# VH-VL binders against Protein LST7 (LST7): the designs that were tried, part 37

Target 1, 242 residues: Protein LST7 (LST7), of Saccharomyces cerevisiae (p53237)
Amino acid sequence: MSSTVISLAHFCDKHGPRIISVTQSAEKGTLGEELLVPDYPTESYCESCLLQFPEESTRSMRCFIEDVPFITTQYSSIRYQLLNSIIKRAFSEETMIYDNMPFIFFDDLRGLNLVIGFKLYDENARGNERRYCFILTVDSRSHDDSMKMLSEHWNFIIGGFDKMIAYIKNIHKSEFLGKNKTVENNLETLNNNAFIGSYLRANKSKFGRNLVSLTDDKFLFVRIHKWNSFLLHTVMNENKLP
Short names: E, the ipSAE of ESMFold2; O, the ipSAE of OpenDDE; V2, 0.75 times the mean of E and O plus 0.25 times the DockQ between their complexes.

## First folded at step 15 (VH-VL; framework fv_anetumab)

Design j3 (from c2 with heavy chain W105R; at its last look DockQ between E and O 0.67; V2 from the best seeds 0.69)
Fold by OpenDDE, look of step 15:
Structure j3 (fold): chain C 242 residues (1-242), chain A 119 residues (1-119), chain B 111 residues (1-111)
Amino acid sequence: as target 1 above (242 residues)
Amino acid sequence: QVELVQSGAEVKKPGESLKISCKGSGYRFTDYWIGWVRQAPGKGLEWMGIIYPGDSDTRYSPSFQGQVTISADKSISTAYLQWSSLKASDTAMYYCARQPYEFGRFDPWGQGTLVTVSS
Amino acid sequence: DIALTQPASVSGSPGQSITISCTGTSSDVGTYNYVSWYQQHPGKAPKLMIYEVSKRPSGVSNRFSGSKSGNTASLTISGLQAEDEADYYCSSYTDSDTLVVFGGGTKLTVL
């Protein structure tokens, strides 16, 4: 099993830091069944936390690249505690930047983690924003090996995340503008007046929205799965971490 | 102003049942967690559990799991803490407090409800 | 029972600066910035003074500040005043089945 994992997490208005999706790789030549999660009631999740695929009954996604299975699930059945600990730390950092600035931290328990955060405007969210982050986790006790791998693939990894984030932001913007045709002229003002708008909108009902809803892209998590799989495959093929 | 108002002091005997209340005002009651905290006489604060009134999602401290029941009625913006059978050791001040999210800070606090259990 | 460790008591004179420590483990204070401090006067409910290690709620005096190093969080009160005499409790998120844990409390006496 690969020691490298890619997660998408968000700060839920209800739950705080929560994982939305985890992409993992299994051993070459296997089906990766051990990475699948049991069926779980989705009703226990708030709307904002939901991993949604186009088929409502689908809870996981699997693909193969050069006979290596890649699986995306709502959470990791094997690394559940570890990943939860990681995302809680990521969102607890006071210096977390949501402008695609990479944040790296390492410890003996959680390995090496690269975090890239981003925000989406949403008037239905607390503070009128949804907070997200992609996390690359190298579950290794060797700091040197992990750092070496990260350094060797830095531009590729960062570029990949930047593309994903840019895509999400763009489709979100399009969806937002589509609903608010009258606001085309005020987008510049919305960024500057986010403070003023928060006072006027204080009386609106706040509710959860997931990324599919925010972007109007029912295939968003399929795309994320494919991107993550590609990233992991590329990084793993070049550096076989023991 | 955001405020939590708790029910009045209770004097009970061992074996009796009890339900105390915490009413929220000045904010959307369904959008925030309510936590319960116990403080025995002359002792420190003990976290008991939390409830999200919007969907009644409830979490308990292991020490209080099965010992108490936390519930909420969102129609009247009220959370509850109840015992089926009180013990002398349940004598304490009980506080409710608002949390913005599951791991968040407690703010504000209710004024507390004193529960005295004696034979 | 999982608890954070605080000194039982601290004291200071008016105008001085005092610090109260809260020591946990790598599973709580050491890893996460979800440390809060509460002030409790006798016979009163606790009041939030600091959250997320160093943030002050609106209305709390700037004489109160928070920090963290390793597994130890600290509350510092500068320019000590008579009204600061109270019990102080720290709290933190934990990785255990207990989501929130409190310290044992510190009694602050203003001399």
Scores: ipSAE 0.724, ipTM 0.870, lowest interface PAE 0.8, mean pLDDT 87
Fold by ESMFold2, look of step 15:
Parts: structure tokens; C-alpha cells; sequence
Structure j3 (fold): chain C 242 residues (1-242), chain A 119 residues (1-119), chain B 111 residues (1-111)
């Protein structure tokens, strides 16, 4: 049960693949306290890599579904090195084309992984885009059992990731169009290359680095936490699905 | 035009210090890693370490940790490789190269700095 | 440290196709697609020819292609020309404390 996780990762301009968030379950009837991470890493300042909840000091989120705790953190102490290896492989797969088309990979070390990538346009990022993926990881002793679970929930999992990705893309598009409308009006009003150039560079940098900032949604990671917890619970509770 | 231009060849004696440079132009210097690669005479390429000039984040290959110092001065778009006490075995060609992320491809390369250490 | 194995030399005649291999392990080439190839003429700096296994930077001839199978990456040069005579190095991300490792190099001779 607790061997299945959902991750959100991106390809950082500085570091390459980095985990943004990991959603895990703990044992039914417990509080899941062993999965909570009280300290925030202070190393490698990378705003685009940060998991950010509305209260800035908060570094984890917990909810309960049918007495099962689900916890989202940026760093999983019990799976950290494994998950880093998984995302480094995932972003390097030739079938990762960032068009919401899912793919899978499996090996004995990294388990079965279902990946769906997407990208958001950001003028402040290299190549004017930031690349992301959601990953469902089934860390099972049996390839056949993992494939059976995946095949039974395929449409549900992919549909769930698609809905969350569509939400993110939609609010990002709305924020981008709002800023471009303002920039266009400002450009027409001032008509001064020096002023306009410096203004555009400064504002784009501030708005284009963190996923919360990119979407202007301070609750974004709360929504991702709740959605991933729902997906994970459904996948893990086969008694509730035909 | 993205370029990396390195300082000229050096002839030194064992025990002397040395600091060689790599100046980047044609791109935003603080947004890319600069890596250093050694090539001993007639030998292959060896990764030595990298620096991210934007925040001075510096990583060394275990083989070179404590052997050299990598640094950068972002105000003049220049990275440095430095020895406090040269050895004859430090005789090699030293390249700097730009990397888009911490284990990414090397492109472009500097022209190289030949360091010769002999008595 | 983990090393990538390349043949010491390969040769071919003008117009032929040749392939240079780069063999690693499941901790690098076998798992990840962060493989690059570099061409180095005598007395010159290396030049990037292929990255991420099969991608070609702008300005590199389409005669150069890359692929991977299992733990082995390959650089293929078709329509061999005299200017292709050089040393060729592969590189890869590794799981170890070393971020990037190079192969030992392959000297290509055009007969």
C-alpha cells in the first residue's frame, strides 16, 4: 500500500531534473508523522524548485481519506535517492515529448513508473519554456502485480493527471494573457525602447520562476496535494473499484 | 556569438602557484555552469569540476577535490582554475566549457590553456 | 571511478559508414539518455557533435548520428570524409559522486 507515490518534477535550468513534491500515504489509522519533514533545506537557492504552501513556513501538507493519511513534502527521507534516480531517467526518455502522452518504464531498482509530461511557456526560462511531469511510482516486488494494478486503473490515472495538467495550463494561460495585455498597453502608451526594455525584463523575471508565481495561484500546491491524495487513495484501494 | 576565451600558455616550476582564466561572452554568464576539463599529454579528457557563476555554487570531481580551486568573478564574466602548489603531474591542457545544467553537454569549449610544469 | 569503454581506434575508407561504440553500465549509459559525443582534431578543443544520445546541434552535418542499445551508445558517421579523421569521446551522466564521465577516446583514421 505505502509503496506507491505520486511525484511532481521539473527540469530546472540550473540543476536539471528536480523533485518539486511527493505525495505518499501512511498506515491507515495512524497520523503519518514519520513522513512529515519539519526542516526546510537551505541549500541551492532555486525558486523554481520550491514547494510553496500559502503559509511560507509550511513545508508539508497532510489530509485524511477514510482514515488513511496522505502527506505531501518536497523531500522524502525514505525514498529520496530512489525518486531522484527516477526523475533523471524519466526526463531523459526519448518518449517524453511533453504533449500529455503518457509513457511507462520499469526496472528492478526503480519499479514501475507512469509518466506524463507537460510544459509551460516562460520568457525568463531557457528556451522560453519550463518542463514538468507527474509520475506515479509503484515500488513493488512484482512486475506482474504492478502492471495489473496499472492496467486496472489506467484511464482513471491518466484522466486524473490530464485534469490537473489542464487546470495548471489554463490558469497559467490566463495569467500570461493578463500580463501581455498590460505590457502591450504600456508599450503603446510610452513608446520608449529604453524604459520598455528594462521594465519588461524586470517584471518577467519576477513572475516566471516559481510555479505558484507562474500561475498566480498561492493555493496551487494545496490543490495538487488534494488531487494526488485522491488519485493515490483510489489506486491503492482496489476493494472500491470493479 | 557565444565564446569562451582562455588565458595563454604557462611554463612553471614545481611548487609555484598559478591561476588561469576563462572569459565568457555572447551570453548571460551567470545563467550557465562553467566546467573545467583536463587533458594530459596524449591522454583523454577528465572532468575536474564546475561552477555556477550566478551564486558561486561549486562542485568538484572526487579526484580533484582539494587539488585545485575553481572560482568566478561574475562582474567580468570570468571563471578561474587555480593551484596553490603545482606538481609536474599537473602538466596538461586545461579546457573550460559551458554546461546548460550540472551534468549537461559541453558547448562551447574554450581554446585551452597549456600548463607545463618542469624544473 | 566508473569509466566508459571505447575502442582505441577505428578506420574506414571515404564514403563508407563507420560506428564508434561507448559501453557503460546500468548506472549510466544503460539507464540514462544523457550521452554526448565530442570530436577533437589534433591541437584543437573538442567540439560537440551529438547530445542526449541522438540530438545534433546546429552546424553539425547530418552524416553524424547517435543511438543507444542496452549499455552501449553508438556514434555513426556516414559518407566518411577526410575531415572526419580525429579523436572521438563519449560522455555520460553517472549515478556516482562523479557527475559526468568521459570515455577513453577513439582515434578515427580515414584511409
Amino acid sequence: as target 1 above (242 residues)
Amino acid sequence: QVELVQSGAEVKKPGESLKISCKGSGYRFTDYWIGWVRQAPGKGLEWMGIIYPGDSDTRYSPSFQGQVTISADKSISTAYLQWSSLKASDTAMYYCARQPYEFGRFDPWGQGTLVTVSS
Amino acid sequence: DIALTQPASVSGSPGQSITISCTGTSSDVGTYNYVSWYQQHPGKAPKLMIYEVSKRPSGVSNRFSGSKSGNTASLTISGLQAEDEADYYCSSYTDSDTLVVFGGGTKLTVL
Scores: ipSAE 0.655, ipTM 0.841, lowest interface PAE 1.5, mean pLDDT 84
ESMFold2 (binder alone), look of step 15: mean pLDDT 92; pTM 0.944

Design j4 (from c2 with heavy chain W105H; at its last look DockQ between E and O 0.60; V2 from the best seeds 0.72)
Fold by OpenDDE, look of step 16:
Structure j4 (fold): chain C 242 residues (1-242), chain A 119 residues (1-119), chain B 111 residues (1-111)
Amino acid sequence: as target 1 above (242 residues)
Amino acid sequence: QVELVQSGAEVKKPGESLKISCKGSGYRFTDYWIGWVRQAPGKGLEWMGIIYPGDSDTRYSPSFQGQVTISADKSISTAYLQWSSLKASDTAMYYCARQPYEFGHFDPWGQGTLVTVSS
Amino acid sequence: DIALTQPASVSGSPGQSITISCTGTSSDVGTYNYVSWYQQHPGKAPKLMIYEVSKRPSGVSNRFSGSKSGNTASLTISGLQAEDEADYYCSSYTDSDTLVVFGGGTKLTVL
């Protein structure tokens, strides 16, 4: 099982930091069945937290790259506690910014984590914004090895996340402008600026929205899965960490 | 203005049941958690549990799990804390407070409900 | 019961600055910036003074500030005033089944 994981997380208006998806790799030549999560009631998830694939019954996605299985699920059955801890820390960090500037943190328990945050405007969200982050987690006790890997693949990793984020932002913008032409000038400002206290000041009725709804892309999580899988595969092939 | 108003003081005997209330106003009641906090006389604050009125999702402190029941009626923007059988040790001030997410800060607080349990 | 560690009492004179510490572990204060501070006057409900380590709610005096280092969060009150005399409680998210934990409280006396 790979020590490197990519997660998509968001700050839920109800739950706080929550994982939306986790992409993991299994052993070469296997099907990676151990990475699949058991059936779980989706009713326990709010709309904004929900991983959605085009087929409503699909809860996970798997692909193979050079006989290595990559699987995306709502959460990691094996690394559930670890990843939850990571995302909670990520969203609590003062250095968490949402302009594609990455920040890194490491500790013996949580390994090395690269975080890139982004925001999407949503009038149905508290504060009129949805907060997200991609997290590359290297679950290794070796800081040096992890940092070496990141350094060697820095441009590739950052470029990959930037492209994913840009895509999400672009399609969201298109969707938003299609519905709300009058707010075009404020979209960029809202996506890039954090308003202090905005989370508490919003008193209007709000409800959850998942990324598929926000972007009107029913294949969004399929794309993310593919991107993450490719990214993981590339990084893993060039530098395997214990 | 966001406000939480709690029910009045209660004087009970051991073994009696009790249900106290917390009514929210000035905000959308279903969109925020309500937490309950106990404060025994002369003691500190103790987190008891929380409820999300929108779907009645509830979390308890292990210390209070099975000891109390937290519920909510979103139709009247009211949260409840109840005991099936009170003990003398339940004598305390009980506060409800709003929180934005399940482990978020509390703001605002209710005025508190004093519960006195004595023989 | 798990609790954050606070000094039982602190004191200061008007105009001075005082600091109240809140010490936890790596499972709470040490890892996460979900620390809150509450002021409680005698016979009154607690009031939020600081949230997420250093953020101040609207209406709270800028004399109140929060910080964190390691496993210890701190509330600083500058320009101490008589009305600041109260009990102060810290709170934090925890990795345990107890999602939120409070400190033992600190009694602040203004001399």
Scores: ipSAE 0.828, ipTM 0.904, lowest interface PAE 0.6, mean pLDDT 89
Fold by ESMFold2, look of step 15:
Structure j4 (fold): chain C 242 residues (1-242), chain A 119 residues (1-119), chain B 111 residues (1-111)
Amino acid sequence: as target 1 above (242 residues)
Amino acid sequence: QVELVQSGAEVKKPGESLKISCKGSGYRFTDYWIGWVRQAPGKGLEWMGIIYPGDSDTRYSPSFQGQVTISADKSISTAYLQWSSLKASDTAMYYCARQPYEFGHFDPWGQGTLVTVSS
Amino acid sequence: DIALTQPASVSGSPGQSITISCTGTSSDVGTYNYVSWYQQHPGKAPKLMIYEVSKRPSGVSNRFSGSKSGNTASLTISGLQAEDEADYYCSSYTDSDTLVVFGGGTKLTVL
């Protein structure tokens, strides 16, 4: 049997492609406890790579939709190697251009993957940008069957990812404008000198930043969990996916 | 100009210890990995391992795990490769190179440090 | 143990185009686009020529280009010049503990 999951990943300045969160379902009528990973090592996770819930000790989130448990976590011991392979391939595809344009790839090992990439401006990142993607993975060995199922839900999934991406971009823009007002005022005063603007931008400290920090929203990953659970449940409820 | 400058050539005997260096300049040393690559005489390139000087996160190729120690001193922008007990088979050119992420490409390279182990 | 296969040597005349191949597996070149090419003149350190299959770093001539098809990446040198005579190595990310592996190298001779 195959499963369907939704992942959020980014291209870390230190690590390259890394999974931030994965949302998956357990069997209807169960508690999904086998998917909860309350304790796992985080020493290899830099700030930008880490999944953060409002309660600092929390490493997994669970909700129920019509008796189906949906779990979001950063680590899945059953699928860790496969998910890492998927995101390393996704970020290396020539069609990953971070313009909210979806693309897909398939192989017998990694299944069918629908990817939408996006960027957030961050002066603390190398190149002043952080790159992300949402990925729907249909873990099936049948390319034709997986593609047919994906095509039946294409508009719904893309629309769902677009809405979450737009939400993230909007609250990030609000955080950015609030934090950078003083710098913008200084640039306006000295705007006759392009070197001064370049110098100020070049002097920004570089370090990893969590999406919670980039949006000033400590509940961001709870919102992502609930939205991805809704998307996944809707796809499962209207059609069976392998 | 981004530059990696390595310590000079070494002639050693089997069993001796050695620590060679790689000093980075022209960029933020703590923001990039430093990788080490071996090239035995007349042979190709072999990846040995990497270090992220910002937090000392260190990874080794399985072929070199336990054979060498990779370290860095970020206060002087310098990475190190060291042996506790050299073997004749350690005779090679050793390069350091900067990598932009964990498995990224190598750019720039240091000039290399020739290590000759013979008695 | 994991290696990328390159021809031992390739030759060409000045002004011609030549291609050097780098063949891996579905665990590296076939799946991922983290392929790089390095030029090494005798007695000198390697120099990055191409990264991420086809991207050229600043300061590298546009006579050098890269591509990939299936499990094989290729470096193409157009307008061959005497100074292009060197050893060329490919590298790739791999699904292994080594993370990055090099090819065996190709000696390019300019006739």
Scores: ipSAE 0.692, ipTM 0.861, lowest interface PAE 1.3, mean pLDDT 85
ESMFold2 (binder alone), look of step 15: mean pLDDT 93; pTM 0.950
OpenDDE, look of step 15: ipSAE 0.705; ipTM 0.865
ESMFold2, look of step 16: ipSAE 0.679; ipTM 0.855
ESMFold2 (binder alone), look of step 16: mean pLDDT 93; pTM 0.950

Design j5 (from c2 with heavy chain R28P; at its last look DockQ between E and O 0.64; V2 from the best seeds 0.72)
Fold by ESMFold2, look of step 15:
Structure j5 (fold): chain C 242 residues (1-242), chain A 119 residues (1-119), chain B 111 residues (1-111)
Amino acid sequence: as target 1 above (242 residues)
Amino acid sequence: QVELVQSGAEVKKPGESLKISCKGSGYPFTDYWIGWVRQAPGKGLEWMGIIYPGDSDTRYSPSFQGQVTISADKSISTAYLQWSSLKASDTAMYYCARQPYEFGWFDPWGQGTLVTVSS
Amino acid sequence: DIALTQPASVSGSPGQSITISCTGTSSDVGTYNYVSWYQQHPGKAPKLMIYEVSKRPSGVSNRFSGSKSGNTASLTISGLQAEDEADYYCSSYTDSDTLVVFGGGTKLTVL
């Protein structure tokens, strides 16, 4: 199995740090079926934590790049506890200030991790913002080998995360502007129909927000999957990993 | 003003039941955890468990699992700590406190409820 | 290791600075930055003084500061005043079913 993964995580208002998705590779020439996550409990009271694909029943996404399968799921059955520990450390680091500036940390248990945090505005979230990060994890206790791989791919990985974050922020800004226009339109409609106004208020106050909702893009996690697969393929194709 | 107001002191005998309360105000009660902390006379603070009133998600410290019941009534913004059969060793001050996430800091604290269990 | 270790007592004179330690393990203080500190005067509820290692809530004097190094977090009180005499507790996230653990407490005496 791959020693390098890319995770997307957020700081949930209820739970604190939670993983939203993890992207991994399987061996070239295989279908990677052992990495696909079957049906699992979706009893979550935290909609912002969910990995949502366009088809409701879909729990895993797979693509192939040059016969290498890449799989994105909400959690890794092999590395779940490790990745959970990694994000709890990452969100607690002093340098996690959500300014798109990368930082790294390393220890023997959690390996080498490259982290970029970002924020999105959400009036329904505590403090009117939701906090996220992308993490590249090299699951190795050899600091020197992990640093060598990271140094060779530094600009590529950071540039890749920056582009995806910029895309997410731009789409979120577009949805926010559209929602503001809808509010103005609904104010006009409210003058004629009080029920519609009440329904909109209830939706804002009751339903949580995930990235799909924040961007109004039901394919968002498909795009993230494909981009993260591309990033992983590039770094693995050029170098051996620990 | 964010406040947690607890029910008054209790004097009980061993074997009796008890339910003490913690009422929150000045914030969206269902959006934060309420934790319970015990302090035996002359002793330190012990985390007992938490509840998220929005969905009743409840977690217990292993030391208190099965010893107490934590519950909430979100319609009146109130959390509860309950014993089915008190022991003399349950004599302590009991605090409720708000936590921002499942392992976050405690702020604010209730004023405390002294529970005395004696003959 | 689930417990956080604090000295039982510490003392200082008015105007001096003192430091209270809180020692954990790599399963809590050593890895994560979710340490908080609480002040408790006799007969009163605890009050949050520091959260996330070094952050002060509004309304807490800048005489209180927090830091950590390795497995040990520290609360530093500068310019000691008589009203600082109290019990002080640290707490931290721990990677166990308990989630949060408190230290044993430190009695600060202002001489």
Scores: ipSAE 0.754, ipTM 0.882, lowest interface PAE 0.9, mean pLDDT 85
Fold by OpenDDE, look of step 15:
Structure j5 (fold): chain C 242 residues (1-242), chain A 119 residues (1-119), chain B 111 residues (1-111)
Amino acid sequence: as target 1 above (242 residues)
Amino acid sequence: QVELVQSGAEVKKPGESLKISCKGSGYPFTDYWIGWVRQAPGKGLEWMGIIYPGDSDTRYSPSFQGQVTISADKSISTAYLQWSSLKASDTAMYYCARQPYEFGWFDPWGQGTLVTVSS
Amino acid sequence: DIALTQPASVSGSPGQSITISCTGTSSDVGTYNYVSWYQQHPGKAPKLMIYEVSKRPSGVSNRFSGSKSGNTASLTISGLQAEDEADYYCSSYTDSDTLVVFGGGTKLTVL
């Protein structure tokens, strides 16, 4: 099992930091069945936390690159506690910025983590914004090896995340503008003043919205899966971490 | 103004059942967690558990799991804490408080409900 | 029972600055910035003073400030006033089955 994992997380208005998706790799030549999660009732999840694939019954996605299985699930069946701890720490950092600036932290328990955050405007969210982050986790006790790997693939990794985030932001913007034709000039201002408007709408009930809804892209998580798989495959082929 | 108002003081005997209430106002009751905190006389604050009134999702402290039941009626913006069988050791002030998310801070607090259990 | 460690009591004179410490572990205060501070006057409900280590709610005096170093969070009260005499409790998220834990409380006396 690969020591490297890519997660998408968000700050849920109900739950706080929560995982939306985890992409993992299994051993070459296997099916990676151990990474699959059992069926779970989706009713227990907040709408904003949901991993949604085009087929409503699909709870996981699998692909193969050069005989290596890559699997995306709502959570990691093997590393659930670890990843939850990681995302909680990531969102707790005061220095976390949401302009695609990478944040790195390491500890003996959580390994090496690269975090890139981004925000999406949503009037139906608390504070009129949804907060997200991609996290690359290297679950290794060797800080030196992890850092070496990260350094060697830095531009590739960062470029990959930037591309994904840019795509999400663009389609979200398009969806937003499509619904609100008159607000085209104020989107940047709204993103910066999201804190001011939240006080005036405090009395209206807010509701959850997932990324598919926010972007109007039913294939969004398929795309993310493919991007993550490609990214992991590229990084793993060059540096086999013990 | 956001406010939580709790039910009045209770005097009970060991073995009796009890249900106390916490009513929220001034905000969407279904969009925030309600936590319960115990404070024994002259002692500190103890986290008991939380409930999300929107869907009745509930979390308990291990120390209170099975000892109490937390519930909510969103139609009247009220959360409840109940015992099936009170003990003398349950004598305490009980506070409800609003939480923005599952493990967030508490604000505001109710005024507290004093529960006295004595033979 | 999992608890955060606070000094039992702290004292200061009016106008002075005092600090109350809250010490946890790497499973709570040491790793996460989910520390809150509450003020409780005798016979009253607790009041939120600081959240997320250093953020101050609206209506709370700027004399109250929060910080964290290592496994220890700190509440600092500057320009101590008689009205500040109260019990103070810290709280934090934990990685354990107990989502939120409180400190043992600190009694602040204004001399």
Scores: ipSAE 0.843, ipTM 0.918, lowest interface PAE 0.6, mean pLDDT 89
ESMFold2 (binder alone), look of step 15: mean pLDDT 93; pTM 0.946
ESMFold2, look of step 16: ipSAE 0.745; ipTM 0.879
ESMFold2 (binder alone), look of step 16: mean pLDDT 93; pTM 0.947
OpenDDE, look of step 16: ipSAE 0.759; ipTM 0.873

